VHH binders against Salicylate/benzoate carboxyl methyltransferase (BSMT1). Designs and how they scored, part 30

Target 1, 379 residues: Salicylate/benzoate carboxyl methyltransferase (BSMT1), of Arabidopsis thaliana (Mouse-ear cress) (q6xmi3)
Amino acid sequence: MDPRFINTIPSLRYDDDKCDDEYAFVKALCMSGGDGANSYSANSRLQKKVLSMAKPVLVRNTEEMMMNLDFPTYIKVAELGCSSGQNSFLAIFEIINTINVLCQHVNKNSPEIDCCLNDLPENDFNTTFKFVPFFNKELMITNKSSCFVYGAPGSFYSRLFSRNSLHLIHSSYALHWLSKVPEKLENNKGNLYITSSSPQSAYKAYLNQFQKDFTMFLRLRSEEIVSNGRMVLTFIGRNTLNDPLYRDCCHFWTLLSNSLRDLVFEGLVSESKLDAFNMPFYDPNVQELKEVIQKEGSFEINELESHGFDLGHYYEEDDFEAGRNEANGIRAVSEPMLIAHFGEEIIDTLFDKYAYHVTQHANCRNKTTVSLVVSLTKK
Below, E stands for the ipSAE of ESMFold2; O stands for the ipSAE of OpenDDE; V2 stands for 0.75 times the mean of E and O plus 0.25 times the DockQ between their complexes.

## First folded at step 8 (VHH; framework vhh_5c3l_4)

Design i7 (from s52 with S30E; at its last look DockQ between E and O 0.74; V2 from the best seeds 0.00; counts 0 for: pae E 2.04 > 2)
Fold by ESMFold2, look of step 8:
Structure i7 (fold): chain B 379 residues (1-379), chain A 125 residues (1-125)
Amino acid sequence: as target 1 above (379 residues)
Amino acid sequence: QVQLQESGGGLVQPGGSLRLSCAASGFTFESYAMSWVRQAPGKGLEVVSAISGSGGSTYYADSVKGRFTISRDNAKNTLYLQMNSLKPEDTAVYYCAKGPEYRSSWYKLGEFDYRGPGTQVTVSS
């Protein structure tokens, strides 16, 4: 046996004192499981940090759900916007481990667990499905259990599951993606998103689309989740309450807009192509989330937290490498849309410009990104 | 009200250096590309260099490549031109000019929205 597995697979338990510690199970999985995304990539580390931040909320809500439902023998869990690769299993592992530990502590049999992985039909589910046997093997070692994994392709802005069939829903860094580009953005040309120079009409357009989308999401999930079932949702968000337009020069869509304008300056991208491109994205604040949830009415808010992250220095001491790593992260989430609109020939140059801009602004290398974590109970 | 004010010109010997500055106000400086243009005695305007609003892309006329460096400080609303290895042919009035927000290759057409009053650079023995 590889010594790294001996040292990295202790019994996993709920442990509030070990927040931000390395997830030994996930590390072992990534190192032994094969061809998936490297666990050292910028995307993997960001998602691990986000999950570590949300872990206390996820654990608490999983425990309370089990107790309030009086320890059902069957649990159906959904991961919405799961993407592909091994990161899809981070939250699932926490949920299953929490349930098993709780059941042992109260001397009850653990339930059978179905886990439904949702993303759009174009998602590479097969990469994720290839890891299921390995995940269940590791789960048997650590928890003496397994789970059943299913794909649920479709937009989470539509119905995905039969009525009253889900007990727990988790979604991380997915719901800030809008169902479509907002209408009425003609006065925001040259900007991919809201920036400090944008008109109020651009902010209103993005907020209105988010309100419609998130209201629809809540309504649809309320039909699918059992009474007293729970959701834990994590957003890219913002803390600014006094200026709805505020996105500083280090905001990732502002950096990308500036990079595209540089390519227009050089003659590599046309003005009309830039003017027609907008991100279907919204980063809400706490008040905006609360207002949508309360107005829709199907859910009680358990927790609603705002957390700051320092995204600088994914690697130890290389400022150019830190800038390159941020660029790689933004590229991973935006490249398919950029290729579809601008073609693939400019993408390498575009992200070289992006990385340059990160390195030229000291504040951008140390910028704090905001995450919002909300937990909900179905009434 | 757009205002551009150049400074840093003067008399310098061949091979010397000067740094020109341009203080800008009356517009969102970081949103606009900028350029330096010059006019030698008895001649028309020549675009010397240009820089994108973010500062991420630059242009240099062939006559100054490797000798001049354009830069900007968007926090201070200031445009710069570092001029090294100066030659008598660099003698001109140098103007700071405001370009467009974004537009392909605009500097090659000699276009600008506004220019300052200029600063004299004289290179002579």
Scores: ipSAE 0.540, ipTM 0.864, lowest interface PAE 2.0, mean pLDDT 83
Fold by OpenDDE, look of step 8:
Structure i7 (fold): chain B 379 residues (1-379), chain A 125 residues (1-125)
Amino acid sequence: as target 1 above (379 residues)
Amino acid sequence: QVQLQESGGGLVQPGGSLRLSCAASGFTFESYAMSWVRQAPGKGLEVVSAISGSGGSTYYADSVKGRFTISRDNAKNTLYLQMNSLKPEDTAVYYCAKGPEYRSSWYKLGEFDYRGPGTQVTVSS
């Protein structure tokens, strides 16, 4: 889960104090850096699995792109929301391999490839770039193509690239992060996200923010991508159509809410702090995703697939270990935000509670969470 | 309408065990902390144990720590109290009580808004 939030440099004009807190919060919308036990790089198994799942779509769209563009000698690829670690290169590696194999089959020269890794400026790019030598070595073994890796710091809700410069965009588990917490979230007390007990107004607020953000994303990318260029995007989504408020009992934000409530119960977290905390996140369903794309109008939908969501822990024999692994994964994507709001002192205890709740819901079979893979062509 | 109904009380010898149950209806069970309170003859109400809405946090009075275990099944809207190593001093009417919302601290549990009719627990030789 790569939170890529809009770091709008506060223009000097807005009242300093409220802006500072909001800005501080937005800055915290990054994954845990480094290579430690709680780092994103160490706890990104889910992302790897998701990439594997999306690989067929990525391969097909890469091939079709190359053919439609008549095998260009230069390709620029962007990974949006790359976070930190080796997983940032997985999709790029597949793209390059696909291109090379295709070019060989049709007796064409492989293009030179620029690879741009994008994330918020606060992202730990150093950890990612440390893998570049290894990445290059692997490419040399398997491919004839030259690949050059660049960093693109910034929110993907802002302009990142020059006009008509990109050929292929990949983003996995990043775009479900909103640019900000939705406005007018009233009466969602005790929950950091949507639950069955949330008011309809909360759902609408989140949906509206998602629509706004994703529309902006599409508009921005439409300026940057060449005609017939492609995007392959993977979201955390939901499979519910009739009840937009419903989330299963094992939903990761529900479990986190429960954990925080426990800490409130224990007197470690104040009620007011809990009520003030909402996750800048939205898990769209297929229909909501289609509607935004169609309404914006710059892209054609090639494929839209829904896949089961598995945090990868269901097959572990030890429920306790599974709980810890899941807790670590969620911690890696949410800890900076939580620290910013609740302080560092409660974080360990919080995720112990989280792990506990995961184990208590080990039998939850009806999950509402899915992975949505969508491929788009620039008109 | 909020309804709470206790069961499982009875007569036991010192050192014996009982398991109390409370069936809840008429409200979103998981959204509220629940508690067991007791009233001994001639004494006031005492909070015995409490559990958060999610069940991840519990409270026990010092007098019952290590002997009593509170739990809940939110799917069944049921609260439980396992009472082991019972003592004559544990003799009381035990009430299931609806606590404050899950957002409240355990110290507020004494302010329950609803309780069941109670079940008698008697510990006697």
Scores: ipSAE 0.782, ipTM 0.926, lowest interface PAE 0.5, mean pLDDT 88
ESMFold2 (binder alone), look of step 8: mean pLDDT 83; pTM 0.859

## First folded at step 9 (VHH; framework vhh_5c3l_4)

Design j1 (from i2 with G53S; at its last look DockQ between E and O 0.04; V2 from the best seeds 0.00; counts 0 for: pae E 20.3 > 2, placed apart)
Fold by ESMFold2, look of step 9:
Structure j1 (fold): chain B 379 residues (1-379), chain A 125 residues (1-125)
Amino acid sequence: as target 1 above (379 residues)
Amino acid sequence: QVQLQESGGGLVQPGGSLRLSCAASGFTFSDYAMSWVRQAPGKGLEVVSAISSSGGSTYYADSVKGRFTISRDNAKNTLYLQMNSLKPEDTAVYYCAKGPEYRSSWYKLGEFDYRGPGTQVTVSS
């Protein structure tokens, strides 16, 4: 068997080494995204892999939306938690391609498309906006189309759009971030998140905050999405249904906690600073998502899938390079919070410790991450 | 005339493996998503797995995830299902199904134009 597939998840088949050759813009992103040591490059490959996993659900729901709305001449789509740079456009490109292909197949005119890119006001939208002319130029070459791109700064735990204005919402790897750190974590000091030794009360605090946040998210989006409009959401999740405390000892927040403890031992970080730091994060399972959606009541579930996912840097022969690559990836997503809480001075040392911890545990180099994909229709 | 013919079924012990094949003709195989559906005794049809026209995207029912692998060979007009770690509850007639006439690269769960006559899979000691 091909070694590139030895850790292939049975529920998803894809070629991690390939770039989409159909369109110049997507190919240019693949070519510009790259080296294995660069944390931007590692996150670019992650975003491509996550999009590839969710692509069938996104395409199906885009097609069904267009048909159920009887091919409207105007479509407004939103990408929530878009981050910055060229990766903000990956899902938008797939949506536009799907609409254009479908319209041509059924001999309908393509709609005008507004694309709203949302993230927090602190996001570097300017880097993203610099790519808009390039994105539209490539769309004209490949699809004879273009779209209007707008920024929508704000928390997706608040209203972002006019009532009944959106047709399709996509969000990937954003909704696991909570609006705030859960309250009442006194019995979980020294841990950044839930561990297998955490008390049940820590799990309940995190779950309660997620339930509040995701319920609020659904209510807010339900005011903004047209009837029969759709959402496609992708979460970092988990498959464990019977043990609410299960988090692998190689879980990235566990490894980061261990790394911070090393710095406390060395006198570089105070113990009180560590005890006060908790991740505003939750990785739901399928049942937890289903329960919130059903209780909130504004949406019907179209698909709800769980996928195992290889992060793609364990093919390398050098264990130290693999450990460094994971450290760079986790650093990219966590560094702003770490700097805000601990200061910049310790960050390089912290991720040297992290890389070492990954290198010492074979499980961490081969761990499969779980992604949950859910698609919804507004009632 | 769309034709789908399954093969590779049979009797196997629990924990065993089987590989199902489906030979397709009468349509442009590479244009359509394909799926495997099954019907256990006294039960309705269940979508087991689906695959996009290019083979780039797949779906698995939770009951088979991690044990079954769908694949296709567009040069040979053939759909496959590799079935490992078989359980008695996998006993069913397995059908190969073609996606609808609307030409889409991606599958739509629970929707198909045609299915074959099926192949029996029996998992028992």
Scores: ipSAE 0.000, ipTM 0.110, lowest interface PAE 20.3, mean pLDDT 79
Fold by OpenDDE, look of step 9:
Order: structure tokens, then sequence, then C-alpha cells
Structure j1 (fold): chain B 379 residues (1-379), chain A 125 residues (1-125)
């Protein structure tokens, strides 16, 4: 029996039969590129804050990784869903800094570090790579260290790296995006996402898709990460355990739905198009996240934290400006998808409506967003 | 008040074994990384081993790697150091040290804000 039959675990070939339309939509799951006013780079303040919040978890896990791996001379780090802009480097900087400080403290040599920035091929990598010289300069000044930066274009729901090649994975505010819109959402008409008026079937559809996607993610990463390697992942999540349909009335997708309804009312968007549009998004709670991880079984949970953010702190003194800022943020993350479905012509008007809706909901000052931070160790 | 009390030190022959224990009180033991540090005569303080709050991660100095094992029982608020194949160069006062809070603060391996009075370990023929 020829030992060469390395059971090539069939590369879970994404069934190629994805309808051209579905594939096109998935391709549009990138953030707005460039450095303009509507770019992700210019409108990612919240994401920066979230990174800061997760920093302690990242630091601890980086140190523990180094210790458990007995201070390797080489480390490969991946940033999954890096989007565009300088924020892509924030986590990497902290990782490198942490490693250097730790190595100095224990009188070890710092490792060489490869950093791979991953996003969809359609992502504006050029904008991100323009920051590499600045990033390297800062590293040299602070740590007298260098990092090699690479691009890894592709979906993180596919294989991205060679087997047992990664030591540390970081992903922030990326994994709440699904690989596709859930199936069987026919009864969720008029809603882009889950609302209190949605049928239970809609919730189940979203949850199922999330479970599938995140399970796949974990499986794929388990092949790529070395034993005792780490992942630090941050999700948009929710704290509600009792009502799976509950979403804040000021939820960003609810507001977007309302805005689109306005356009339908005004005759700018067809009702049929609105009904056909659903967000490939899911915000898990802690239990749902934990269950997927445990069921998949390749990783141990080190930490799982829930953090609430008061979005009211982002409200500048001027309600109008605050509304615009929020609109810009949502636009930066959703515009490519919206253009793909509704066309470019309505986008400015749509987000004007969105800004208006933000300002009308005085109660939105109490809007809280929840971030889930999970750290994992490869078994 | 934070209290750490080491025990288990003593005189042992080269090649022998000792098990150190540290009883902790006055804080939530499971929330903090813990370390063993030692000071030999005429030498500075050296981090021997460290363990994360959960016990999931451990560190060993090169000088003790393969010989020493750090562990903790969070239910008993106790830190342990199993020392095997002891050498004369292991002779030192061994201290149990409390690290910073694991979940809420930046952690640097080997940092501590409190240490016990120490226990003498002497390895001599």
Amino acid sequence: as target 1 above (379 residues)
Amino acid sequence: QVQLQESGGGLVQPGGSLRLSCAASGFTFSDYAMSWVRQAPGKGLEVVSAISSSGGSTYYADSVKGRFTISRDNAKNTLYLQMNSLKPEDTAVYYCAKGPEYRSSWYKLGEFDYRGPGTQVTVSS
C-alpha cells in the first residue's frame, strides 16, 4: 500500500456553481478604497478604538505564544480582513512591540517577522502598502526591528497560507461578514437584516450561515497555524441572549433599511430591489461564538470578552455632524455592496437619508455597540 | 493584604529534587500570572519560571529548562515549582512573585508587584 496516498483532505472546493450574481456580490464585500472622504481609511475611527480595546488581549496572547513556542527565531503573523489604511498596521505594531519587549526582558533575540495582510482581491491594497515605509520607520525607531510585509489576497473562507506556517493571526471587525447572504430569507422582505419584526426563520438562516462560515474559518486556520499558535479575533456582536431577534432601533442596518425605504417611497429605488437585498452579516453573542469554536474543536478558548461601546461618546456637539460621521462610517463598509445591487446613482442620496435618520433618533445616543474579543490557541 | 508564603526549600544533594509551594492570599489568585524568581549569593534577581493566570502558558529560563516545572492550583491558591536534577548553581533564595492582573492590564513576563519572603534552596554535596 503505497504510503504516498497522503489523504489530500479535499480542498473544500467552494462549489464553483455559485451563481455569477452571488459571486459578484461576495466580491463586493470589500471596504471603500482610497483616501478620500468616503474611504474606509478616512472613516475607521471606531475600528481604531476597537483595536485599542483589544490591545491587552493581543499583548497577552502574543507573549504567551512566544513563551509556549520557546522563543522562535521566526514568526509569521497574518492580519485577516485588513481593509485599507493605516489601521491595518496597528495590531501588527503592537505585536512586534510586544515581542521585542518580551525578548529584551528575558534576554532573548527577537525573531524575524513576516506579516501578511489579507483581504479580498478587490480590496485597495495599494493604499495600505503606501504606509509600509512609514510603518517600518516607526518600527526601527521604537524597536530597532524590521518587519517584512506581504499581501495575501483572498477570502479568509479559503486557504490562504501553507500548512503550519502561521504563528499568530489577528482579525478585527472582519469575521462578522459572511461568505454569502443566507439562504431562505424570502420572508424577511423590506429588511436588510434581522429586526424584531423578522421571522424566526430569518434568524435561523443567519445563524446557520454564520456557523458554517466560522466553522470553515476555524478549520482552514487550523491547518495553517502551528501548534500553540494563537488567534485573536474581534467581532461585532450582541449581548442579548433571550431575544435573538432583538436589535436596537438605531442599529446601523435598521437605519439603512429605513433610508432605503425612503428612497422606495420617493420612487428612486424599486421595492423589488429592496426586498432582494440582504446583508451578508451576523453579530453573534458569546454563546453562539463559543459553541462554534467548541464544536469545531481545533482551538482552545483562552479568553472571550464582551465589550460595550457607547456610541454617544462619538457624538460631537453638533448632531448633524455626528450623523454625517456615522453615515460616512457605514458608507465606507457597505458602499461597494450597495452599488453592486442598487447602482451608484442613489448612493449619495441614500447616505444623506441615513445621516438624517441618525439625527432623528435622539435616543440613538444610547446606542451601544458590542464587540466580542476571543483569543484562541491551536491544539 | 497580599500575602505570599513560600515553602519546600532546603538542603539537597546534586541530582536531587525539591518541590516548592507558594500559598497565596489577599487577592484573586486566578486573575494573576505568577512567577518564581531566585537570587543567588552575589547575583541579581533572576526569573526562573512564570505561568499565566489560567496556567495555559509557561516560561522557563534556559538554565532550568527541562529540569523545572511550574504549575498552579487556582482552587487552592497555590503555586508550585517542581525542581529536578538540581545543581549547585541552583543554590539561591527562591521567591514566589505575583504578576499584574491578567485580564485588565498589560502583562510583561517576569514583572511582579509583590513577592514572598523567600525560601532557601541549597544544593551541596
Scores: ipSAE 0.000, ipTM 0.281, lowest interface PAE 13.2, mean pLDDT 85
ESMFold2 (binder alone), look of step 9: mean pLDDT 84; pTM 0.864

Design j2 (from i2 with S30D G53S; at its last look DockQ between E and O 0.77; V2 from the best seeds 0.00; counts 0 for: pae E 3.2 > 2)
Fold by ESMFold2, look of step 9:
Structure j2 (fold): chain B 379 residues (1-379), chain A 125 residues (1-125)
Amino acid sequence: as target 1 above (379 residues)
Amino acid sequence: QVQLQESGGGLVQPGGSLRLSCAASGFTFDDYAMSWVRQAPGKGLEVVSAISSSGGSTYYADSVKGRFTISRDNAKNTLYLQMNSLKPEDTAVYYCAKGPEYRSSWYKLGEFDYRGPGTQVTVSS
């Protein structure tokens, strides 16, 4: 992340209906302007969709946790894979609000709450930390409370917290990232990920890596979560049960592969560079997710829900605008890896091709990508 | 066995239009760049147009730019060439060609590994 500041201060907006419908810190950003480090939360329907999708599960599990733990006076929550933190504050606010409303309703004292924000050490925690005072100011206004916010740098494929210290874990769109690119993908050339023409061995390599990583994640968290503590996890997943290789033609990694192939055709990317590039990603289906959880054995599944996935359907009516919006979203998550492998010079052209391909596949049927929300209780 | 079958050729007046099609089978069509190559009487082969495996990038010879449009339908394994404003100099046998096994840049499509039997296009009054 570049620590530089922009030279232009965004204008204040008093009457934006979209900001008025959101949590206090997002509303404050809209009033102050904020197209810099916070533009994702102010302009992203994706963040709203992710919160809206998971909110009923998150609220229910927060309430049940408090009841089953008999209203503890201290709660430690963690947001894993928090990135810049805007989505983290939305989920954290919902957790704290749920706890405070429940405690008032049943005439119990509200607990002290520690909120731990986890990401890799390279994450720009300072951008997130600068918003903590705004977050606590809003909590005091809406809930007459505050919380303590901490950073927890490290891979969630390692230990992050002391044993039996966490009560609630939330993680959204982070656990589909693998710890490493699977080994033995040499027969899947030209593809960033699994496609319908990939060999069965490619699927097995990706599945095996996911099984190792998620099993490790569960085991490590089981040492850190108190008995009857909870997790709410959201994955990018898939709905294919009969053909584990099938990904539809509008799958985002397929579109990115096609875009890179266009650049190979134009002579801007070498075919050997494309053939060497693979995403460290896996999109489990429901059964695969369930099997890892049950085999690991430390957690009971409370809910497992499948929801539609949509990166490109904003309120715009223009297919070209929707294509650009999806391209920007995929660019945000993939650009560091793409720059490291291909260099900066091709990135703008690459995502112009991506946006074009989105428009050419807007009528794609049989979409395979879904969001999976799973909630777990630690035994 | 790779098979390419062209259709849509014929006799047309100068200024007219034709649409060529090429049905492909025996290989994974969407993994390969494709091209149209033509041979006029007594001449060598000329790459007329080419298209990337996804259809997102195209090449046109200078002699046909603005008049011809290449496209592909990967769901139907079919390559197309829309030919408008046809001239007598466009008279040739037109071949559908599959690029090499790798996803090659357009400047390597003269190294195609398979072509169809061709379809005759004749532009005369």
Scores: ipSAE 0.398, ipTM 0.804, lowest interface PAE 3.2, mean pLDDT 82
Fold by OpenDDE, look of step 9:
Structure j2 (fold): chain B 379 residues (1-379), chain A 125 residues (1-125)
Amino acid sequence: as target 1 above (379 residues)
Amino acid sequence: QVQLQESGGGLVQPGGSLRLSCAASGFTFDDYAMSWVRQAPGKGLEVVSAISSSGGSTYYADSVKGRFTISRDNAKNTLYLQMNSLKPEDTAVYYCAKGPEYRSSWYKLGEFDYRGPGTQVTVSS
């Protein structure tokens, strides 16, 4: 047996680990499903509040849309990034209510309405669809109208609907999620996101990715929306114009970074894993948002509002409980991604650390978040 | 230039308390774990306590566990060591030490790149 055939198959160490990790991460860009204690549905109070704050803009744009389209007999509405739970129906309810009230006032018949709920295929749509009978019942009681609800699984950074088929798009707290982690973040080690200590290159990388993604979004939606159709979009944003690296010390990603650093210190998380993890997230300011919209050119800006929320007023008397509630909210949004990268074993400990950090910052009692609401008309 | 300056040392009786402070400058304080190390007469350097860059995790030597508390204020670039129930064996020069980096685990606590001039702590009856 001739020893020559040592087939040194070069172990193509397919760094299969990186590709699988990246793919797994992208697939994990969904919120926690179900109706359990850690679910998005149970921990989306802020999102509900934001919807309430954006309601006036939504109402105005819905009315104007109906008028500009000369009260069509059919309306198709899309909720992009609907996640799971009751909140998915809040905006739709307001839209339908607004339409019905307006039609009554002008003695017109209310249109038939199709509602499309969009999210990634990995989203827990079943939890959401279970609410459809209840939703329809409420609509019948309040508006004597019905709505047809459909699912539209897919990324909103891809085509979702036929050309010129949509009249109104609503998206709340979804578009600040990027299609992928920005490239060239190698110098932002130890941080999951932009901090005051981050290099300018990190900021630019995030901004560039946001510009690409949001431009793509606008282009895609411009093909799907009818002329004079409208979009009402709500982002997590920021008010800072002078320092693009400035983030509040109580920023949720900063606190999460701090928590992970603690785990690294304790030897529970590897340095390499921490360094490799960045959030596919961007919080634009008003100017950055305007620039992308204007540059893309398919939409006219009707309204652009900035809303500050003091989260401190929602803190219960018990600092610990407040910290835990905040931690649960962030967990519901980020847990799938974190599990995909760090594994399930550290998650509880991680969010215990998170809760701790929330309570340690006195200024966190007055934590302020900024939401940007923009309304657009298809040219 | 990295600067560390300890303060708060002194003479105390057994059972007494001291609070050490360390003022840090010349680097991004919140990106580094910090440590207190001490050197007793005729002995080598010993890591007494360490704290993560974010302050949420701490380490204590067995000899001081339950008696000493390390903390930090990143906004003030200051490291603290509350020392309670002091013993004669705690007599040493105490140094504030920079390191390891935020990405380092507790097992690297002995690896610091800079330390202050130190403050004398003497526990004697």
Scores: ipSAE 0.814, ipTM 0.937, lowest interface PAE 0.5, mean pLDDT 88
ESMFold2 (binder alone), look of step 9: mean pLDDT 84; pTM 0.858

